# VH-VL binders against Small ribosomal subunit protein uS3 (rps3), part 15

Target 1, 230 residues: Small ribosomal subunit protein uS3 (rps3), of Nanoarchaeum equitans (q74mz4)
Amino acid sequence: MASKVIRKFIQNAKLTVFSQEFIRLYLRGANVSKVIIRQTPIVNRVIIYSARPKMISEERKAHLAKLLELKFGLEKPVIEVLPIENPNLDAHVIAERLAMGIERNIRAYRRLAQRYLETIMNAGAIGAEIVIAGRLSGQRGKTWRFKAGNLRKTGTIGQFELDRAFNIAYLKPGVAGIHVTILKPDAEIPDIIEFKSPEEISIEEIEKIDKEIAEKMKKYLETYLLAKQM

## First folded at step 22 (VH-VL)

Design f1 (from e6 with heavy chain N105D, light chain E94S)
Fold by OpenDDE, last read:
Structure f1 (fold): chain C 230 residues (1-230), chain A 122 residues (1-122), chain B 108 residues (1-108)
Amino acid sequence: as target 1 above (230 residues)
Amino acid sequence: QMQLVESGGGVVQPGRSLRLSCAASGFTFSKYGMHWVRQAPGKGLEWVAVIWYDGEEKYYADSVKDRFTITRDNSKNTLNLQMNSLRAEDTAVYYCARGPLYDVDHGYFDIWGQGTMVTVSS
Amino acid sequence: SYVLTQPPSVSVAPGQTARITCGGNNIGDEEVHWYQQKPGQAPVLVVYDNYERPSWIPERFSGSNSGNTATLTISRGEAGDEADYYCQVWDSSSYHYVFGGGTKLTVL
């Protein structure tokens, strides 16, 4: 019985995820940020956050509702569309825009990635990363990485504070995956580890932690200082 | 105007150390990976090292690995190359060069300094 | 390590089209960048990402890349185009930046 219940939960979770992805795909171009599906015995609600809510017409809503009912068993879903405040800090919005941009001009992938990173950073992000994987140049699939600011992917920040999104660019030669990661300005981050120049390193402090490392650093500093005088 | 200016070159004996510096101006230094590229007299270009925009990652050519150290100070718009255990084959003009904006892969060099000459001779 | 092969020299008459090749294993799958270096000067990026051109580089300069050969094309060759030209790629397997041996272009 427990197994059946677990399976049902997993199935429901999967259905929710699939329905969300379906909605994003169906409303491609509307810069969908977030999709919330709330199922109650009385009414099923689908809340869609979009950077371009006007692109989601009543007709599209009605059609989407029917599709959700048919494909996912959402009985008479009520679709609500809400705007978002900061589309330039939204990973899903950026991912979609980038994907569509690449679809329009596959050769512009680098310029577009750079531009959108600028956009994200100018919007106040602490850091951001764009990863493109696919056949943008040549016959072989490759991965391109672009990174800006101070992006921490590990620890608590990695788990809870990063805005991540994935989108697909549909290209003539195939498809390209677009990954966008944004560390928003309101994220609570621990103290930033700063890279110190050798001159800024306290050997005494290192000795408190590891004597062997301290000795190595001392020698390094001596060499560094000697080199600096040359 | 975007500019890179190398300094620190000179004549040294084998086994000695030398530190090169590159001063950047006219662009946001902290947004770009930075490189050292060298050219021996009458020879071609050889990539030496790269440091990411945030200094988190560094890569070196096999020929200089464990002898050279690339560093940067984004607060001072400065790139450095510590060269230890210098060899005659390290004799070259050393260029600092800027990588693409936000690029960490598949990079090129769009801005170059004028270079500084390093001569290693007995 | 990844190796790029260039002819040591190419000669063209003024007004003619120069083609400088850069050979590499499946180089068509890589982003190839090209540099011009005149005597006593630092290299200058003339083509990047196979075919892109910096805004300050004349349209006479173009790039192509397919199969095992990348090509820098300089149309309407001028005396001022006489220089060494280097192709360059980033090798993802070793994280090295690799230059070709360079090609001396002579405009006769």
Scores: ipSAE 0.874, ipTM 0.948, lowest interface PAE 0.5, mean pLDDT 91
Fold by ESMFold2, fold request of step 25:
Structure f1 (fold): chain C 230 residues (1-230), chain A 122 residues (1-122), chain B 108 residues (1-108)
Amino acid sequence: as target 1 above (230 residues)
Amino acid sequence: QMQLVESGGGVVQPGRSLRLSCAASGFTFSKYGMHWVRQAPGKGLEWVAVIWYDGEEKYYADSVKDRFTITRDNSKNTLNLQMNSLRAEDTAVYYCARGPLYDVDHGYFDIWGQGTMVTVSS
Amino acid sequence: SYVLTQPPSVSVAPGQTARITCGGNNIGDEEVHWYQQKPGQAPVLVVYDNYERPSWIPERFSGSNSGNTATLTISRGEAGDEADYYCQVWDSSSYHYVFGGGTKLTVL
């Protein structure tokens, strides 16, 4: 009855959020910004915004479409890749670039965070924040917070766009979580609501199909749980 | 030339107040957390207080908490320290120091002023 | 609350390597910063984040940090290196910035 309908809605919402993060992981390096999944009874459209759309070849689109159908039950998905207007003002792009930069040189985490925060502010942000959580020096996990501008304004929220993203740096001692928050002066692109519930997503199902992707998702889930401190 | 210049030091009696100022130039003041660090004559360095780049958060050493107030004015590129209920142990050279770009927590001090002397004695 | 311990003095012969230690409980988990202070002058940052040098500091200055000891190393010591040296950390539990007691380096 009512509980059955509610549980089905919750299950679909979980799959949508996990599908978006799966797409970002699969297309890592292509600077994927937002992913819109329009599920209708007739057609399932997957709209992928990227700062480097040429890196997403037709072959990769076809493979991704097959994975989405097999893993998430998106029948006959149609994948469309679109460019983004300002990559330097996009939280997902910045989070990915920072994560990959730290993977290449863990000692550069401070310099990279400072550089990207400067890039964000020069691109016109009202305020921005970068939070890195994990083991970057020493043996204990720690949190680094970098802030610029004003994220605490309570003014006309309708004239401002709050862009948030999370990404993972895969490091030798473990993983580090990266949160990027950008407050934009103009509401040109609607915010994408991103929900992450790693403990509710079946890792066993992913490992059945693709062991490499499953291992990356496993690390993502572990970092998410670590960053979510009670 | 990046520069921090402290002023307002002097000789005051115990229990009195004094206000220190620090003028910043040569860098974008509002991108940095700012600190006060003091050094008693012949002694080591002691951190006193910090204020975030935007003034939203302030933290103090236990020895000065509730007596000292750190403030900043980003429009004038100034940092201030209001010191109330001064004690003899507050006698020190007070330095203005700049924290790392954008970092609101972890801190090292890459630019220092030359300091201003505060002497608390009768 | 967090305590940093430095030897009161260290001596080095000209041209030799000086090592100044900074002790603390599990200091290897912290970002340790080092300052040089010559008589009558303000401190100068020489090493930050355990290992990093400001671009204006010569490569003769280096840092290391593991276990309970952080070390500032000054190779090819010279008279111009005579100064007091302080280590410093940020203690996240108290939100305090803590200095060691200082070490006087003498070049003999």
Scores: ipSAE 0.800, ipTM 0.924, lowest interface PAE 0.6, mean pLDDT 85
Fold by ESMFold2, look of step 23:
Parts: sequence; structure tokens; C-alpha cells
Structure f1 (fold): chain C 230 residues (1-230), chain A 122 residues (1-122), chain B 108 residues (1-108)
Amino acid sequence: as target 1 above (230 residues)
Amino acid sequence: QMQLVESGGGVVQPGRSLRLSCAASGFTFSKYGMHWVRQAPGKGLEWVAVIWYDGEEKYYADSVKDRFTITRDNSKNTLNLQMNSLRAEDTAVYYCARGPLYDVDHGYFDIWGQGTMVTVSS
Amino acid sequence: SYVLTQPPSVSVAPGQTARITCGGNNIGDEEVHWYQQKPGQAPVLVVYDNYERPSWIPERFSGSNSGNTATLTISRGEAGDEADYYCQVWDSSSYHYVFGGGTKLTVL
């Protein structure tokens, strides 16, 4: 019984992540950052943060809502689009912009990565990293690493926020993967409109059932986070 | 406007040590990996060492590994090369050179110093 | 380690196009950089990432790279182009930066 609870929890977390990635893919070009899915007995809220909210029309929202219900089983989805406060400090936005920029001019990959890193650091990041992996100029797959600032402070609670994203540049010889990592200071004001993600699920609720299960769930969530980084 | 100026070259006996310095100005030093490149008289260019923008990683040519140490001080905009156990084969003009902005692996050298001569003899 | 091969010398008549080659196994997979060094001076970057020019370098300098050969092309050769030219790559397997042996360009 306990094992069934853990397996269902992991399955739901995987479906949430896949739904979020599907939304980012469907809305490619709109610079989607966070996607928050909140389920209640009555409605499922889907909150989409975008740097270009005007690209997400009511018609596209309706079509996306239908796709989420049919493909992911999110009943009665209500889609809300909100703007991003700091697009130049958002890893998802930067990763998409870089991917699309490389698609337009493959030879500019170094200049674009350097420019986006400069933009990130000027926007107030403590540290950042851009990794591009794939075939850009030759026939062999290669890795380019660009780093700025200090990423070693990721363990400082209450002052820093780590933002990570992955995107794909679709090129004629193949694809290139783009990883963006940004370390930024937390805002002083609390985030009152926070919505849960798989990484934010309540371990306290599980502890009320069984402490052994709660510890196993922590381990499984760590495995999920590691898999997401690949 | 952007400059790299080497100093500390001289004539030394084999087995002795020498410390080279490179002063940087006109750009944000801490955004760039820095290199030493040398050129023996009448010969071509040979890369010697690199240090990352933050000093966390260092790499050396096999010919100098375990004898040379590259360091940097970002607060003073300086790059250094400590050269121990010097050999006649180390005789060369030593250049400091700037790598590409933010790039920690791939690289070209877009700014060079004037070089400082190191002679190891007798 | 990775080896870059350059001809020791190349000659060009004034106003003609000079081509300096840099040979390497599968060098078309690498980012090749080119430097000009005049006697008694430090090297100057003239081409990077196979094809790119620093903004201070005349458009007469260009690069290409495919297969086992990278080429630096200098159009409308001038006496001021007489120099040694070096190609360079980064060898990721050793984390070494490798130069070719150099090519002396003579304009006559």
C-alpha cells in the first residue's frame, strides 16, 4: 500500500513535468518561463509566465487547453498568461533566445553566448553558465562552456535563487542542446502567488502517513531532479 | 587602450627560478581566461599555460608541467608565471595573452603583450 | 598530441591573392584561428573561428576550413602583409592550445 502511494506520487510528478515541457514546446517563440499547474477538485489552473505574452492569443490558449485535456488528462484546464518581471534574468527565456538565435546564424554561436552571458550578468546575476553541445561548425559533436561570476554560492539559503533551463536549436546538420544556469539573489518580498511544482511538493503531508515513506520520497525527488538535468 | 604589459624577464642559470608578471588595463580582467605563450629565438609560437577567469582551473603544456605555476590576482589585474627548475629549452620571449570573453575552453588570443625575454644559460 | 602543418614559406606578387594552408587530421571539425607576426613584434589575431575577423582587421583577410585543410586568404597582397602567419586550435582531448609551425609570407 505504501509502495503504491509512492509510485502514484512519482507518476503524477512525471506527468506534471511532461505537461510543462509540452507547453513550452507548443508555445515556442513566446519566451515561456515558469509553467505552474494547480489541481483542485473543481478546476485545473495552468499559469504560464511569458516574456512575450501577446504571442499567446486567446485562440492559442483554447487550443492548448484542449490538447492538455486530451493528451495529459487535465480536466477543465483554465489557462492564464502572466508577464515575466526580469526576462534577462530568466534561464528559460535566455535558453530559447539563444537557441533561436543560433538557428538564424550558426556561425554566431560564440558571440551570442557571450552577449547573453553579459546580459545576464548586467541584469544582476551573481553567476551564470551557458553550455552548448552539438554540431555547429564541423561534423563532430562538441561542447562549448561559457562561465561568468560565481556559481559556488548555490547552497546559501535565503539570499540566492538557482534557475536552470534546457532548450534545443534545430539546425540543418542536426540539433544542439543549450543549458543555461543562472544564480541570482532572492527578492526581499515574499512570493505570495507561489504555486507548487514537483520540486516543491509537501513532504510534511507524506510524513503524516509514514516517516519511512517520506524519506524514500525525498530520495526519489532527488533522482527526478538529476534526470531533469540531462 | 586595452593593454597587457609583461615584466620580470632576465638571464638566469639552469635550475634557478624566475617570476613573470603581466599587468592588464582597459578591460574587465576578471571576465577573461589568461594565457602564457612563448617563442624561442628564431622559432614558432608555443602555448605554455592557461588560468580560468576566476583562477579555479589551470592547464599547462607538457613541457612545463610541474615546473611552472600560473596564478592571477583579479583585484590587482595581474597575471603571474612562476618558473622553477629552468632549463636551456625554456629560453624564449614570453607573452601574456587574453582568451575570449567568458569562454573557459575554446579559445583564440585577441590581445597580446609585448613580451619579456627569458634567457637560461651557463 | 594534435599536429598542425604549415608550409614554411609562401610568395605572392603585389596585388595578387595569397593563400596560406594549415593541415590537420579532420581540422574541418576544429575552430581555427590565425595570427600575423611581423619581425620584432607580438602576434596579432587576424582571423578566428575559421571565418571571423576582428573589427580592426581589413576585409582583405579571410579564412576557410574544410576536410583536412584550413586556409588563410589575403586578397590584394601588399608589402605590409609580409610577416609570419600561424594557425592555432584548441585540442579538447589534452586541453592544450596548439600552433602550426608558421609560414613566412613574402610579397615580391
Scores: ipSAE 0.784, ipTM 0.913, lowest interface PAE 0.7, mean pLDDT 85
Fold by ESMFold2, last read:
Structure f1 (fold): chain C 230 residues (1-230), chain A 122 residues (1-122), chain B 108 residues (1-108)
Amino acid sequence: as target 1 above (230 residues)
Amino acid sequence: QMQLVESGGGVVQPGRSLRLSCAASGFTFSKYGMHWVRQAPGKGLEWVAVIWYDGEEKYYADSVKDRFTITRDNSKNTLNLQMNSLRAEDTAVYYCARGPLYDVDHGYFDIWGQGTMVTVSS
Amino acid sequence: SYVLTQPPSVSVAPGQTARITCGGNNIGDEEVHWYQQKPGQAPVLVVYDNYERPSWIPERFSGSNSGNTATLTISRGEAGDEADYYCQVWDSSSYHYVFGGGTKLTVL
């Protein structure tokens, strides 16, 4: 009984993380920040924070709810979309905006990274970092690191909020990964757990541990591509 | 408007020390990595050292490593180069140069000082 | 460390296009930057990131980079373009900034 309860808890935690990542991918362009999934005996709630909540129409919410039920087993979820206070301090929002900006003009990657770092720091961040990895200016994949302020205070995170995000720019030569880290002066520890970048998540490694989860992650990309065509 | 002004050059004997300073104005100094670049008389440009915007990382050319120390003071908008155990081949004009905004790695130098001459001879 | 090779000199007639080369093994994978230095003066950045031109540099200056050769191109060369020109890259393996030997451009 104890073993079954522990296994179910671990499986649910893994599915929650994958569901949150799927929601961000499905709603790309709506500047989704944090996603909170609450499962209770009475209701399953999915709370989506967005800088552009009106981009998430009732039609898209209904379609997303069905996908979450069918692919992740979240029975009849109620999807709520709420605005966020400051998108310029939100790592997920910045990462998405930068990724989409690079997709529109690959040669602007440096200027865009510099501009978004300035935006982050002007919004009150203690420190920030943007890392772009991929083929942006040559044949070989390379890494560009842009830093501002002081991220070395991460050892006192009890008094500060560390916000991390990853996104992908889809380019003709391939993909470029974008990592955004923002250190905020927050007196409370945030409840949101930062998600791994897709390139850091190995479906093959997950399959060795939990085959069912690995299969759901494989379908994650397929479902995303099909949803984009609709 | 933006300006870098080097000082502290002079004539010194081999084995002695010299300290160069660079005063920055017209831009937010603490957002930029800073470099020293030198040019021996009649020769080309040679990169000497870099210090990150926050002073936490420093890198040196092999020719000066362990003899030169780059430092900065963001409260005074100054960059320094402490040159110890000077050799004749260190004779050059030393330039202070600014790296790109926020970029800690891939670097070009968009603002240069006019340089200060260091002559090492007996 | 990484080595950049430039011809010692290049000559062009007034109004003609000057091309200054910077050779390096697989330099097409690097971000190449170019500087102009007139006698008695500090260098001035004229091209960065292979192809980008600072807003204060005239459109006559352009850059290209492929294979083992990066090229600075100066269209409609004029006497005011006479200078030494240096290419530069960042070598990530050593964390060194490397200059080419320089090319003296003369406009005759």
Scores: ipSAE 0.809, ipTM 0.929, lowest interface PAE 0.6, mean pLDDT 85

Design f2 (from e6 with heavy chain N105Q)
Fold by OpenDDE, look of step 24:
Structure f2 (fold): chain C 230 residues (1-230), chain A 122 residues (1-122), chain B 108 residues (1-108)
Amino acid sequence: as target 1 above (230 residues)
Amino acid sequence: QMQLVESGGGVVQPGRSLRLSCAASGFTFSKYGMHWVRQAPGKGLEWVAVIWYDGEEKYYADSVKDRFTITRDNSKNTLNLQMNSLRAEDTAVYYCARGPLYDVQHGYFDIWGQGTMVTVSS
Amino acid sequence: SYVLTQPPSVSVAPGQTARITCGGNNIGDEEVHWYQQKPGQAPVLVVYDNYERPSWIPERFSGSNSGNTATLTISRGEAGDEADYYCQVWDSSEYHYVFGGGTKLTVL
């Protein structure tokens, strides 16, 4: 029973992901940020967040609904399009814009990456990264990395609420993958706990915060120093 | 009005240390990787070291690895090169140079300082 | 280490086209950058990413890169173009920046 439930869950998850990707592809150019699919027994709703909602006409909505029904079994979905507040801080929007920009001028990949990083940073991001992988120059596929601000990916820094997106530029010599990562200004960065040696700890500062802890630290320090002398 | 100005060059004996500094102005220093490139008298250009915009990554030429240390202070718009255990072959004009904006690979040097001469001689 | 090979010297008559080559294994797959250095001066970037030119560099300067050879082309050579020219790449395998040996361009 557990296996059937898990399978169904996986299938539903896959369908959701594929549907979302399909919607993004179908609405390419509309700078789709987020797609939410809500299925209820009464109605299926597809909520599309876009930086360019006007590009998604009623006709396109109607056609999309039919395609979703046909391809994914989403019965008579209602398509809702909503604007986004900060498109310059949206990884999906930036990835799509960058991809389309490179498609227009493949040689401008560096300039475009730089420009969009500036855009992201000017919008208040803590950090951002753009990775482009593909055949932009030469015969071999290469990876270009552009990074701005403070983007810590590794270490004890808990799962930062990084905004991540992937898009594909369709080029004459092939395809290029574009990864965009943005650390938004409102992201909760976990406090970095730095362990200080007992000797580096100011007991006076601790006393200002908690006298009981300060006393404990004093005792600990005494013990520590004694042990060090042994 | 973007410029780099090197300082700290001079004449030193082998085995001694020297610290070079580069002052940046006219651009947002913290957005760029910074480099040291040197040129021995009458010779070609040799890359020495790079430090990324955030100071987290550093790379060195094999010829200077473990002897030289590149650092930066973004608050002061300064690039530094600590040179230890200097050798005669380290004699060169040392240039600081700016890398591409936000680029961490495949980079070039678009702004150069005037260079500072380092002479290592007995 | 990745090695870039340049001819030690190239001569061209005024008004003619100078071509400076930079050889490297599969250099056509790399981004090649070019620098001009006049006597007593710091190097100046003249071409980057194989083909791109800084806005302050004349259009007479152009770059190409294919196979095992990158080429800096200077059309309508002028006396002021006399300088040493260096090609440069990033070596991702060793995390090094590599310069060619330099080419002295003489405009006769």
Scores: ipSAE 0.849, ipTM 0.935, lowest interface PAE 0.5, mean pLDDT 91
Fold by ESMFold2, look of step 22:
Structure f2 (fold): chain C 230 residues (1-230), chain A 122 residues (1-122), chain B 108 residues (1-108)
Amino acid sequence: as target 1 above (230 residues)
Amino acid sequence: QMQLVESGGGVVQPGRSLRLSCAASGFTFSKYGMHWVRQAPGKGLEWVAVIWYDGEEKYYADSVKDRFTITRDNSKNTLNLQMNSLRAEDTAVYYCARGPLYDVQHGYFDIWGQGTMVTVSS
Amino acid sequence: SYVLTQPPSVSVAPGQTARITCGGNNIGDEEVHWYQQKPGQAPVLVVYDNYERPSWIPERFSGSNSGNTATLTISRGEAGDEADYYCQVWDSSEYHYVFGGGTKLTVL
């Protein structure tokens, strides 16, 4: 009985993570940070934190809600978009901004990584790291690593949050993976512990909804797995 | 205003030790990896060693490994090179050089000191 | 260890374009950096990441890198450009920083 309850909880958590990553990919460009799914007696609330909430039109919310209902089984979803308190300390926001900046000018990758690390540290982070992996020039895949501050911990690991995010820069020769890690001074504990593992994403299910997004998600997983091995 | 000033050079006998120092000013020293680069008289540039911005990692050229130790003191904005078991081939001008902001791998040297001369001679 | 090969010298007439080469196996896959060193002075970074210039370096300094050759190009050569020029890469396999042997540029 206890095993059955645990297995149901794990499956629901995986569906939540899958829905959250799908929402971030669908809303790319709107700087989506965390996505909270809360159930109420009347509706299922999907709360989307964004640094650019005006980019998420009512039409896009309606389409996203239908996709979540029909494919992910989230009955009567109500999508609410809220601003982010501190976008410059949000790993998801930084990773997306960096990825899109590199897409606009691949040669600026070092300057952009340095600028975003400076922004993160000026916003009060204890430490941060940016890793870019892929082909930015030539034929060989490479890794660029940028670090600031102190990411080493001296206390219990469960007492603070390392905010981690992954994003993809879509480039002519291929893709580049971007990992951002931020240690916040006063990390907020989330309502639900989120899985941060792209390997748990089902590309087949996304393809049934939107083939363009499924292709991008496939590249996301391939790039993430390669970067993890490096 | 950004400046690196080396000191501690001189003439020493083979097998002896010498400690070089580099004083940094005009920038936030603790954000940058720091390097030593040397140049023998009439010869080209040779990279010697690097230390990460936080002092956690250090790397050395094969020619100086196990004889030289790079260190830094971020509270004093100083970089140091302890040079032990000196050889005639270590005779060179030693430059202190700054790596790129936050970059712990792919680096170039955007600020250089004027160098300090080390002569290893009997 | 990775080896960078530069010609010992290059000559250019005043006002003409100088090209200084840096050879290495698959150097087109590397980020190549270039330094200028005048007699009695410390080196100065003139090009980094193959193509980028520090803000204090004029646009007549430029770089390119493909295949087995990286090139520093100095347009409208001046007497003030007479110096030794070094290329440099990071060798990730050994975590070493490698310089070329240097090229003396003469403006005649």
Scores: ipSAE 0.756, ipTM 0.903, lowest interface PAE 0.7, mean pLDDT 85

